Miniprotein binders against Putative (5-formylfuran-3-yl)methyl phosphate synthase. Designs and how they scored, part 14

Target 1, 236 residues: Putative (5-formylfuran-3-yl)methyl phosphate synthase, of Methylorubrum extorquens (Methylobacterium dichloromethanicum) (Methylobacterium extorquens) (q8gek8)
Amino acid sequence: MSDIVSISSARPRLLVSVRGPDEALTALRAGADLIDAKDPERGALGALPPETVRAIVAGVGGRAVTSAVAGDGTGREIAAAIATIAATGVDFIKIAVGGADDAALAEAAAQAPGRVIGVLFAEDDVAEDGPARLAAAGFVGAMIDTRGKSGTTLTSLMAAPQLAAFVAGCRTHGLMSGLAGSLGLGDIPVLARLDPDYLGFRGGLCRASDRRQALDGARVAQAVEAMRAGPRADAA
Key: E = the ipSAE of ESMFold2; O = the ipSAE of OpenDDE; V2 = 0.75 times the mean of E and O plus 0.25 times the DockQ between their complexes.

## First folded at step 5 (miniprotein)

Design C35 (from C27 with S49A Q50E T51K E56L D58E; at its last look DockQ between E and O 0.62; V2 from the best seeds 0.71)
Fold by ESMFold2-Fast, scan of step 7:
Structure C35 (fold): chain B 236 residues (1-236), chain A 81 residues (1-81)
Amino acid sequence: as target 1 above (236 residues)
Amino acid sequence: SDEDVQYLIELINELMDEAQDLVRSGNPEEATRLIELIQFLIEYADWLAEKGDPELAEKLQEYIDRATEILTELQDALSKQ
């Protein structure tokens, strides 16, 4: 996605999940490239109230790319959620895509053309044709995340060939690619080797590495520095 | 490229040194995490070799064999804690 606004020319970009406008400003000031509105109290794809998302968008003020979770669902429920989140002014909308057939995927993407990112969970089967199916349905991006809260990381759940193939598949089909899932600072030089468009963080950048704790601006700054160093970043 | 392969090997070696230190200091949980990352990088190196030319594959396999031996030693040391 060539139209994505970035506050950094470094690749991959850093996506930080925030629960409100104060954390959004903390992440923005520390140099985060993407600000993602997500409620950590409601699982891996917990939607924040639309008013909270609007406050995040207003606070960011066009200085970074914004995204928000619309949730997990199919049919009329997810369509309504996408429309509600689209109305907040975020650049991208994230939805879970597990279990949906091609018609349901196309209907979801059509609700906000050019703005919908599909989230696949590492704990579920990530089909080899996932990127192809999402691209055919009209999605702008695909990402892998985890549902786990216990610190089981993406690299523990999926083998490197599978993650590399996912990223390559996204590139082949013109999708933005993201990798997330209980990532810590030490994961940056490892996953940067796969060259995704972004790496997504929440818990690893919070106090005590707990996604329900407050976002730590110093940890966000460390992640930004590690992202700019790329695959040669210090893991310590 | 050979340079990219060298940086990958350097990262693997750095993580191995850190894992050995954590095992010695009695931090098995963090050592286990680094061992997982090391295994991930070794698998990634193997995938790059499969995707690349045969000369790259042969050169990289030498290092993968050494890295796998060291990883096995680390796993054995960790299992004794």
Scores: ipSAE 0.383, ipTM 0.731, lowest interface PAE 2.4, mean pLDDT 83
Fold by OpenDDE base, look of step 5:
Structure C35 (fold): chain B 236 residues (1-236), chain A 81 residues (1-81)
Amino acid sequence: as target 1 above (236 residues)
Amino acid sequence: SDEDVQYLIELINELMDEAQDLVRSGNPEEATRLIELIQFLIEYADWLAEKGDPELAEKLQEYIDRATEILTELQDALSKQ
């Protein structure tokens, strides 16, 4: 029984999406808590080649939590994708749950027991029973992200009560919670009030705020400090 | 907790002060973004009031009413630029 450390830390942890081992080391050195292996050019859940994911895992060397996306596939394709990504040695595998039925969700979670995180998109109808259904299927976490990466932030797509209810639902069902979706540094103090386990970033921590550009280690460090700050530390 | 509510109020107040400064300095894009975040936090405060005990609900409602008035004034000031 791996002690799922209920990190009831009074503050969210930083998830940073990376496209290679170079960005993984940049994020790690800047203080990211979770290194998420994703191809930003292949959509919201674009999978990297398994060899690239293995290189990220090896580079991190157990110094942070690792995840990787298995892609945006549906049905039987998702199970094979999860198994492929699970074999890379990542701690967690992220998948889109979409319109999958309970049997398909259970089959997906069974490919990597104790390691699968369900991703819901803010542009889709996020059902209140989402956390309960994912927990019942054997998922260990749930995350909201945006499908589009056109600069529309999570806070512009979902109301605070809905996000708060999602995070509370995750907690009630023993799931890790994550919030993401074109987040910037200014979103941190706001979304931290909802008490998610993770806040997820890519574009907001890149050069020129472009997800296709290189990850900026200084911006990652700023995010780490913003996560540690209670109410906004006075701009000294 | 009472502490969490106090931190929420402090955050809203800080963002409001910053938004006022941005409106005065002629930074409408950044002011617009802060106004959106303030609105989001007011909606969260309203949700907390609905879920809270009667004493918390009363305290939050008085604050929400005042914060909503200030937010409306900020939006009106921004619309005139």
Scores: ipSAE 0.747, ipTM 0.899, lowest interface PAE 0.6, mean pLDDT 90
Fold by ESMFold2, look of step 6:
Structure C35 (fold): chain B 236 residues (1-236), chain A 81 residues (1-81)
Amino acid sequence: as target 1 above (236 residues)
Amino acid sequence: SDEDVQYLIELINELMDEAQDLVRSGNPEEATRLIELIQFLIEYADWLAEKGDPELAEKLQEYIDRATEILTELQDALSKQ
């Protein structure tokens, strides 16, 4: 399947969360690297209907990497959700992993081997060994996100050493790493210093900086430009 | 790498200059956010200094001390507005 690193050597990549195929095309045309299917009105990790995810995948047509939220929880409900989202053709499936035990993590990862990304919430006191546990369970990646409070961003909730250790832990254990959580354009040069594989956005790239409003293609293009600025040029 | 560390220093300096301009022009909300980001980067520089070789760590620490002093003065100036 697609490998974010193999698509481009430049770090980080831009992940944009979209609510439907129209926004997916907007993000794609503006240059987003990953198109993430997520419902901004259904909590911190709201899943879109499978038919909407299929429409997003079809509209992207392999021109970018795709991901979709399946939800959170353990047991048969999340396993069914992962299988349903996996059937849409999306490249990666995201689930919240909270305080799940190792057996529950392994069961979830097994539903879509090599395609499941574990989401850890900044508010939940992210454990230092989180990347190691997710890798051992068979996850392909890990990311930190926020539960979404007005005015609360990732850098306000977690100190730089904690985020740096998370990214380094992901790299040590062969996981794709992502950072998200009410990010805006100004966060890009700052968080890029930690060298994650991707930074995730929605609200900051929407009209009025409101995640429930339409995605703004000009703001996405600005984020793409900011992602490409840095001390290292793209590989030849 | 040295290139990555140099870029971090340049970024902190750039954001510091921008924050100083915002404080002087009376834009406290924007200045506050930039100060938070600068503090974040200084904390990251501290983390790198702890992990770096002794020579790089020493030079980075001198920069961190100066940047922290400037940031403290900027935060004090902002609080008087």
Scores: ipSAE 0.728, ipTM 0.892, lowest interface PAE 0.9, mean pLDDT 87
ESMFold2, look of step 5: ipSAE 0.704; ipTM 0.881
ESMFold2 (binder alone), look of step 5: mean pLDDT 80; pTM 0.750
ESMFold2 (binder alone), look of step 6: mean pLDDT 79; pTM 0.728
OpenDDE base, look of step 6: ipSAE 0.742; ipTM 0.896

Design C36 (from C27 with Q61L Y63L T68V; at its last look DockQ between E and O 0.68; V2 from the best seeds 0.64)
Fold by OpenDDE base, look of step 5:
Structure C36 (fold): chain B 236 residues (1-236), chain A 81 residues (1-81)
Amino acid sequence: as target 1 above (236 residues)
Amino acid sequence: SDEDVQYLIELINELMDEAQDLVRSGNPEEATRLIELIQFLIEYADWLSQTGDPEEADKLLELIDRAVEILTELQDALSKQ
């Protein structure tokens, strides 16, 4: 009688977007699982200079997973951008995939085999076949984020069944799944029920909840604890 | 799983209790945010009742009915402040 170890539903991991090696160390010390190198001033997928990304990778020193954005996928230079970011030594590269055909998706994924994550925006029509198309192109993950950072949260833009179907689609096709979009600490117990691999944060973990302000290590630690908490511990 | 449904029920009930406390304490902005999150979870519970385990569907439907009643009361209370 093989004890079917009930695989405790693996709680979501914490993704924190950082703009430099100082914030990377702050996030790492607070218990972030993935350090995402991004310029918050250049939109949802604002790329940092390669030298800054290298400094983040070196600062993390293999103690957490690293990612970096290669840009917003606008123009014919996305393949070159992926190659440039891949050369920094990050584990994963994030790109916007909106409007790309299957050949363009395959070319993008081929720049860094086993390392490319596709980002879909909640303000766009997220197609049900999105995970399947990304998997077929050779992506290893898919993430939903918001384009706008003006206080519109992911939960205000997409219904729970749509997000659940996205996460399930990722799992079915062997992709890592991520959910992001102006998330706060209060969104954690809610979005954790959809069983994504990652929940992504920036502004909600910054001082004054402003993504342009410094990352707050205490808020990152609170997010780690909230992800480790089942249904809220306040009923004890 | 049955455990996942039970945790969803517990979460919705907790958020409803918190929202009621926030309305009573005069925190309408935070109460409004919790109402939005509860509505999101109601949509998820409805979806689960249709696509999940039929044995848990009745529990989810009962929860939804109760949650909709409470949300209506909360929204009415907020509109009068």
Scores: ipSAE 0.569, ipTM 0.835, lowest interface PAE 1.0, mean pLDDT 89
Fold by ESMFold2, look of step 5:
Structure C36 (fold): chain B 236 residues (1-236), chain A 81 residues (1-81)
Amino acid sequence: as target 1 above (236 residues)
Amino acid sequence: SDEDVQYLIELINELMDEAQDLVRSGNPEEATRLIELIQFLIEYADWLSQTGDPEEADKLLELIDRAVEILTELQDALSKQ
């Protein structure tokens, strides 16, 4: 139960976003730590059909932690989406959060208690108190991602002190922390310095570095190898 | 911790060597991206020097001074390509 949610983790975990059970198995075989169900064709946080998410969960068979996106916003529409994705058996459910007030955040988290991760977009004005508000609302984690506009990566959109403060804020409030956003292999040793719980990928691990192409198992394996490099890497 | 600071210093030095190689070999797109990543790490090192263990601050400030000098030279070289 602590494979992803661990404040004592020595290295970040590798999250790989996949479109279906075939890619999930590719990522699993290559060593991904968290397998995330997301549709790259439907914006930055596109939900897959529930039957596809169930197939991913079944194919992974408990060998890795799973997550799935439910969408963005708050209110009745997102509440229904969270409940639908929660029924698939994934471990964690991701939603984009924005200018929602505390009551709306709490209502969203309550749809799947202890399982909801809030996604903040780097292109938006990421509030300094975001981790505190998400924790108070009952979220289990928070992450920063990008909308993918212009192909600009996370480190180009947010300064190092801002990202460091976000990770520290998550840790202070007991949230799992994630960093994503058009990341490539070269970002791994850099962002790992901030000690997030996970780094999230898709496009950089796909053929031709194109998120709409198939996931490339060799690139996933390269990312796993890169995660193991450094002072806190596991022995062989 | 001292271990984390030492790793950061070594990482920045290694990435600077790689960036110098990319500039020398005529790979300006890759060099530019790597320089941006090194600048990100310099910003992080500066933040650590102000918020972390003061006993490590001198090591970080020395690194930052050297790294900024090298990156300025690399950016100048790229602007002439």
Scores: ipSAE 0.688, ipTM 0.887, lowest interface PAE 1.1, mean pLDDT 87
ESMFold2 (binder alone), look of step 5: mean pLDDT 84; pTM 0.807

## First folded at step 6 (miniprotein)

Design C37 (from C35 with Q61L Y63L T68V; at its last look DockQ between E and O 0.03; V2 from the best seeds 0.00; counts 0 for: pae O 2.4 > 1.5, pTM O .653 < .8, placed apart)
Fold by OpenDDE base, look of step 6:
Structure C37 (fold): chain B 236 residues (1-236), chain A 81 residues (1-81)
Amino acid sequence: as target 1 above (236 residues)
Amino acid sequence: SDEDVQYLIELINELMDEAQDLVRSGNPEEATRLIELIQFLIEYADWLAEKGDPELAEKLLELIDRAVEILTELQDALSKQ
């Protein structure tokens, strides 16, 4: 009876993107670990107004980790946006890495030391050196997401080994890792095995699976339970 | 779909080759790592079946079952040393 060595008992944490303080409270009550302030109508990195982000932070009241996107800007524009979002009191700020050079990445990370997360898109070529470059620039995390083309999920755009290599690269360089991109409840058992720090959701936890609809607290609770159950709970 | 399958087949073949090399080297820790990766691929195959590609899922599961058989034989051979 070979003891099936239980893979790392480290369960990923639940990231939920919210558009306001009402959804933030819904996600928090349902058991989300990270509340991500984002406008789903303005793309993958759609920034909310700073006053809305402050209201989310105040509503959470330190009971979960908070993040916010700074928008889709690059260069000097993103630096000012990072500083603006950092002043809201969020724990982390998410920005697009894009085609920025190492100097531009370092400048972006320096706007909020120890708080900037780089977002890579699965529709773009995710370079193997991505985690190393982000760590060297002073980022504290890296996340893969999708740009939000209709019908594309993370698992349809990137193979398991590519995702595994990304998560391993983040771990090697001391970065927090996140995986997102139109994820549903069915993606949790598969992606949890890659041992990311976070799995990120929006549409899959909304009514009618539409990111523009209201967040469904019951679906958030189902995601929390699925992440706790591990991969074998549905096979029994 | 077809490209993802070919990649999974290539990955399973690589894992099978690594498993054979690990048996020759007597490294049980790395054999455990390969079993973990095979379990990830099983769940991916189940997901493919649910997404409406049952033929692909079945082919992947057949390859995985064969990889598990090889790894089990290898574990048994290492335990008898």
Scores: ipSAE 0.050, ipTM 0.472, lowest interface PAE 2.4, mean pLDDT 83
Fold by ESMFold2, look of step 6:
Structure C37 (fold): chain B 236 residues (1-236), chain A 81 residues (1-81)
Amino acid sequence: as target 1 above (236 residues)
Amino acid sequence: SDEDVQYLIELINELMDEAQDLVRSGNPEEATRLIELIQFLIEYADWLAEKGDPELAEKLLELIDRAVEILTELQDALSKQ
């Protein structure tokens, strides 16, 4: 399994959420660094069927880091979902961690040690100690995403000091950090200043900027070029 | 770092120039979005100034003062359209 934490600290990496192996190939051809399996029709953090996730992993063939959403929730349901997604061969598993207590977080992380990323939603409020709690529970990373379907992007929901503190908190506690939430190409140079390990996209890279439409390979390529424009990209 | 701060200054200046052009050319929706992004970066620059050494903080505060003045003028211009 690749060590994305060490490599991605040199520059923001591009995460692209895809709904199947065809889109995974599109994202790979365009230069995406992380291929994320996510169902845009099942809310903000929708899981794809395990068979689809397996097809994505097989199609990627080790050429990029892979992740998949297991879902939202606590207890036996999320534990079973994590185990199911872990068996597909993805590198990382993403779950929403909202109101879960520390014991529930630790139980979730234990299902796939070293592979679980916690998703915090900008609309739900992001606690200052979120990164510390996730690290203590055994998560490998944390990211912020949005629940909104359209018209509400991450920078509209959270002030710069809040996002900067989140990224710094992840760094302090040894977590990968990700920022997402209805991002478009114009957000890349802005959010890259905060030094996250990755920026996550789907809707802004789809036709008509609609996350339920097909992924647009030309837009993915534009995002790759935007990620490489800047001092950190040149240094990496 | 000093390089990161300098890049931030250059980015803010570039976006302000683009926003001024959009206002002059009658593109208020696009200008409004850029102004929001510039405001976000100004808040980030202010946060860095609170944590940075005195020399970097001075550069950031000078940028912030200029940017706020320009944005105020742009927002006033947009409100008349």
Scores: ipSAE 0.624, ipTM 0.862, lowest interface PAE 1.4, mean pLDDT 87
ESMFold2 (binder alone), look of step 6: mean pLDDT 80; pTM 0.733

Design C38 (from C37 with E14K E18Q; at its last look DockQ between E and O 0.02; V2 from the best seeds 0.00; counts 0 for: pae O 12.0 > 1.5, pTM O .696 < .8, other shape alone 8.362 > 2.5, off the site)
Fold by OpenDDE base, look of step 6:
Structure C38 (fold): chain B 236 residues (1-236), chain A 81 residues (1-81)
Amino acid sequence: as target 1 above (236 residues)
Amino acid sequence: SDEDVQYLIELINKLMDQAQDLVRSGNPEEATRLIELIQFLIEYADWLAEKGDPELAEKLLELIDRAVEILTELQDALSKQ
């Protein structure tokens, strides 16, 4: 029994959603741990063209973890999209869980074994058994995000105990956990205390805090630093 | 096989040791980034051990190869200083 020292990183990792290889390099250089290929104009799970995803993967060059969204479809309907995105060489593929049954979830996860992450939306009822169901279906991670980007943050939609329960559920079932949803730098201290594997950003790290604007490398670097600082003791 | 996963874990641990040596040798920033990647590889390897999927093992090998490349580049950069 080799002592696999699970060096639990004392801090969450930074996920940054990018729309092209230029933003991917910006995020990478600024210290992003995971580069998430997504079209911000097409919602939370807006898929980029496979060629763009390939360009992102090539630009990252294995220097960070990569993911891509497969689209907003669910279950069996998204199977072909998962396979297409999997062929780009990304490490992980993000899909919506939605109202898919267990068989549909299992079929989706089977398109890219060990690479599929389920996304739950904070505007929807996040079931307590969500992590268990996703793990049983063969998902390797679960994320909460917000469906809408019109001023609703994750923390406005879900209470800290609910988010903590989700993260704990993911851990219990061997899933990577992610929290996202119009997060800003100010959300980091609160969400980092929940010990998710990833905190996901887009708009909060863009110019003018607009997800449709260019990614700001300085803001990415600030997020990295904020995550390293841990929960600020000063909120006592 | 379980044996293959154990071999991968041993390889990852060697990478971790080498990355830590790079921290000590004066490139702490880039080495820290590599350590973070290796930590992810450990988590992935542990998960693979549970799932026993050969396709996943191949993916882990690819990621390890990338980590080796990064490590080599860092070592080469340090050797030129």
Scores: ipSAE 0.000, ipTM 0.238, lowest interface PAE 12.0, mean pLDDT 81
Fold by ESMFold2, look of step 6:
Structure C38 (fold): chain B 236 residues (1-236), chain A 81 residues (1-81)
Amino acid sequence: as target 1 above (236 residues)
Amino acid sequence: SDEDVQYLIELINKLMDQAQDLVRSGNPEEATRLIELIQFLIEYADWLAEKGDPELAEKLLELIDRAVEILTELQDALSKQ
């Protein structure tokens, strides 16, 4: 790889949440940049069984960046889940955070140093200092997501300036930044202008636009094409 | 609302200060990314000024004029790096 010069880009990468190795291969073949292991049937941010995560990692075979959800919250159960998921070989581990004090956040991040991403739910009011707190605790990244209930979407819950402040806060503190939450292809032009490191999808890329249905490779490919179009100059 | 307009003004000013610091400290990639985000927020402020009360719109337009001048100077400085 010494002959390859990586060109820096401000364009967001495409994260696709998958529930198993077959969907992981579908997303990979369609061009997804990050493959995220998440159970759409298990709570607001559901973890897949470790054996399923291992199968996803093996199926991807290092051809894309991988992540997996370990759970929602902090404490002994979540710390154990982070360690278990870290052992599967995924690149990044995600936990939903909120209400946790700084010590609890630091304990969680320490289970997989440099690999833990904090998920903030838009429904729970994203604090202005959230990125600073997560960075100080040792997280590698932060993202905003939604619980995906009853048609609520990221853009219906948070205005563009609030999302911009989050992305800028992540940049200031050296965190990877992500935006997700029942996104559709139509959200890409505006959200890409905010310059997060990634935009995350599942439901809009599934059959019937339902996150509990099967991932649709043609829809993943459409999202890849939309990401390549770059930011628009139109009013937000 | 007044609160939303004040939030946007404070955010844009804060980010402009950060962009100036990044240019001066020799971080051109990060400075460029932040300048592009501020440009988006300026476009958003301009859109909001079209829809807001005349007093709120005047505050936003004054901010926009100052921000455009500062960003132009920063972009010129970056183009020489």
Scores: ipSAE 0.744, ipTM 0.913, lowest interface PAE 0.9, mean pLDDT 87
ESMFold2 (binder alone), look of step 6: mean pLDDT 81; pTM 0.763

Design C39 (from C37 with E14Y; at its last look DockQ between E and O 0.03; V2 from the best seeds 0.00; counts 0 for: pae E 5.8 > 1.5, placed apart)
Fold by OpenDDE base, look of step 6:
Structure C39 (fold): chain B 236 residues (1-236), chain A 81 residues (1-81)
Amino acid sequence: as target 1 above (236 residues)
Amino acid sequence: SDEDVQYLIELINYLMDEAQDLVRSGNPEEATRLIELIQFLIEYADWLAEKGDPELAEKLLELIDRAVEILTELQDALSKQ
């Protein structure tokens, strides 16, 4: 019985997407709680080579939670990708839910029991029963992200009641929840009010706010402090 | 909780003060972004009021009414720049 630590009254944790072991160490040293292995050049769920993911896992050395995306594939292709990424030693594997039926979702979750996170996109219709379906299929978490990285933020695509209902649904069904989608430092105090387990960042923590640029350790540290801050902490 | 609602009130008030300062300093793009975030929080407060007890709902509705008034003033100020 793995104590799924019911993250009580704890502030949201910082998820940082990284493309290599160098950025993983930068994020970790700056205070990131979860290191997410992803290729930003290959879209929202762009998979890194398994050797790169293994190097990230080894570099983190159990000092933070690790995840990796398995790619943007669906059906039988994603099942093989999940198994490949699971063998790297990451704690969690992220996949697109898409239009998969309940049997396909259950097959995907069964490739890495207790480790699969479903990603829903804000540009798609996010169904209210999403958390319930993912929990029933054997997922351990659900995240909302954006497909596009053209400056459209999560808060511009989804209304607060929809995001609040999603987070509440995840909690009701015992799923970890995550919110991401071109987030900046200014989004932290706002989205933290919805009480997700994780807020996810890439571009907003890079140089020039460009996800293709290097991760900025000082901006990661600012995000950590912003998550620890009350509503007026930037006024000091 | 009452503490969560109090924090929401403080956050909305802080962001409204920042938005007013950005309008006054001639930063309309940044002010517009804060207005969008405040609107998002108003929608959240309305959702909480619908789910909460009647006393909590009354406090949230009072906050929403005040926030909508200030946002209208800020939007009008931005439209004249």
Scores: ipSAE 0.497, ipTM 0.805, lowest interface PAE 1.0, mean pLDDT 87
Fold by ESMFold2, look of step 6:
Structure C39 (fold): chain B 236 residues (1-236), chain A 81 residues (1-81)
Amino acid sequence: as target 1 above (236 residues)
Amino acid sequence: SDEDVQYLIELINYLMDEAQDLVRSGNPEEATRLIELIQFLIEYADWLAEKGDPELAEKLLELIDRAVEILTELQDALSKQ
């Protein structure tokens, strides 16, 4: 099954963003739970070409959950992008949702029912009712990410109580929840205690901690081990 | 800092109410998960109390005392289900 929930694993699960099928197989072999197709050279939410996404899906072969970014365009343009990415066979499709009204959200979610995840950027003042609005519109999940401004990370932009409120809001409204944004291995013990469904990585798992460099399978394996060690009380 | 402390107080109170509702409605798995989250936030509040000025620390310690009492009651109720 390609469901995010695994009987043998504890929350959170590890999402790794990859730029092609070779990195997808590296992440899969190292034990990543979710393989996310994203172009690190096209901004914070860059879509890969559909043929590359299809190659990733085929290479994974149902052995992990897959997702792909569709973008952040207008309602009509985002609807076309969602349909294009949905046709690749990925399990979930991610779009940026800042500034959209309820009707636009509902129309976007309807393009791929049960498969659309809304991305909220920490820089854009994540609204407390964001999870409720996304759930009402028909989204399956929500996540917080960062735009990657130099020196900014998820935890530098949002304090633990704000992140806890987001995860709790998602849970209350039946949404899958994700936390990402320039995360490193050291963030896992604290963020895992917030109990999101997944933590998302790329840069911290690449050589030199640089998202434009190649994914490092050894770093992915370290993240897998840290995620499966379970929650810790060693953060304040 | 003062606004951040007030937000933490309000959040913990809200989550305590949610956990009580989940226990009453027979959702022990979700209630347990909220209790663990609240425990984390209590630890965070205790850490802030060490660093805060005396007035903010007093507010946080009052919150912590109240929250620990309620969590103990909820955990006792869950263990009898």
Scores: ipSAE 0.148, ipTM 0.641, lowest interface PAE 5.8, mean pLDDT 84
ESMFold2 (binder alone), look of step 6: mean pLDDT 81; pTM 0.756

Design C44
Amino acid sequence: SDEDVQYLIELINELMDEAQDLKRGDPEEATRLIELIQFLIEYADWLAEKGDPELAEKLLELIDRAVEILTELQDALSKQ
ESMFold2 (binder alone), alone request of step 6: mean pLDDT 68; pTM 0.529

Design C47
Amino acid sequence: SDEDVQYLIELINELMDEAQDLVRSGLDPEEATRLIELIQFLIEYADWLAEKGDPELAEKLLELIDRAVEILTELQDALSKQ
ESMFold2 (binder alone), alone request of step 6: mean pLDDT 75; pTM 0.654

Design C48
Amino acid sequence: SDEDVQYLIELINELMDEAQDLDPDNPEEATRLIELIQFLIEYADWLAEKGDPELAEKLLELIDRAVEILTELQDALSKQ
ESMFold2 (binder alone), alone request of step 6: mean pLDDT 70; pTM 0.554

Design C49 (from C37 with R24D S25P G26S N27D)
Amino acid sequence: SDEDVQYLIELINELMDEAQDLVDPSDPEEATRLIELIQFLIEYADWLAEKGDPELAEKLLELIDRAVEILTELQDALSKQ
ESMFold2 (binder alone), alone request of step 6: mean pLDDT 67; pTM 0.529

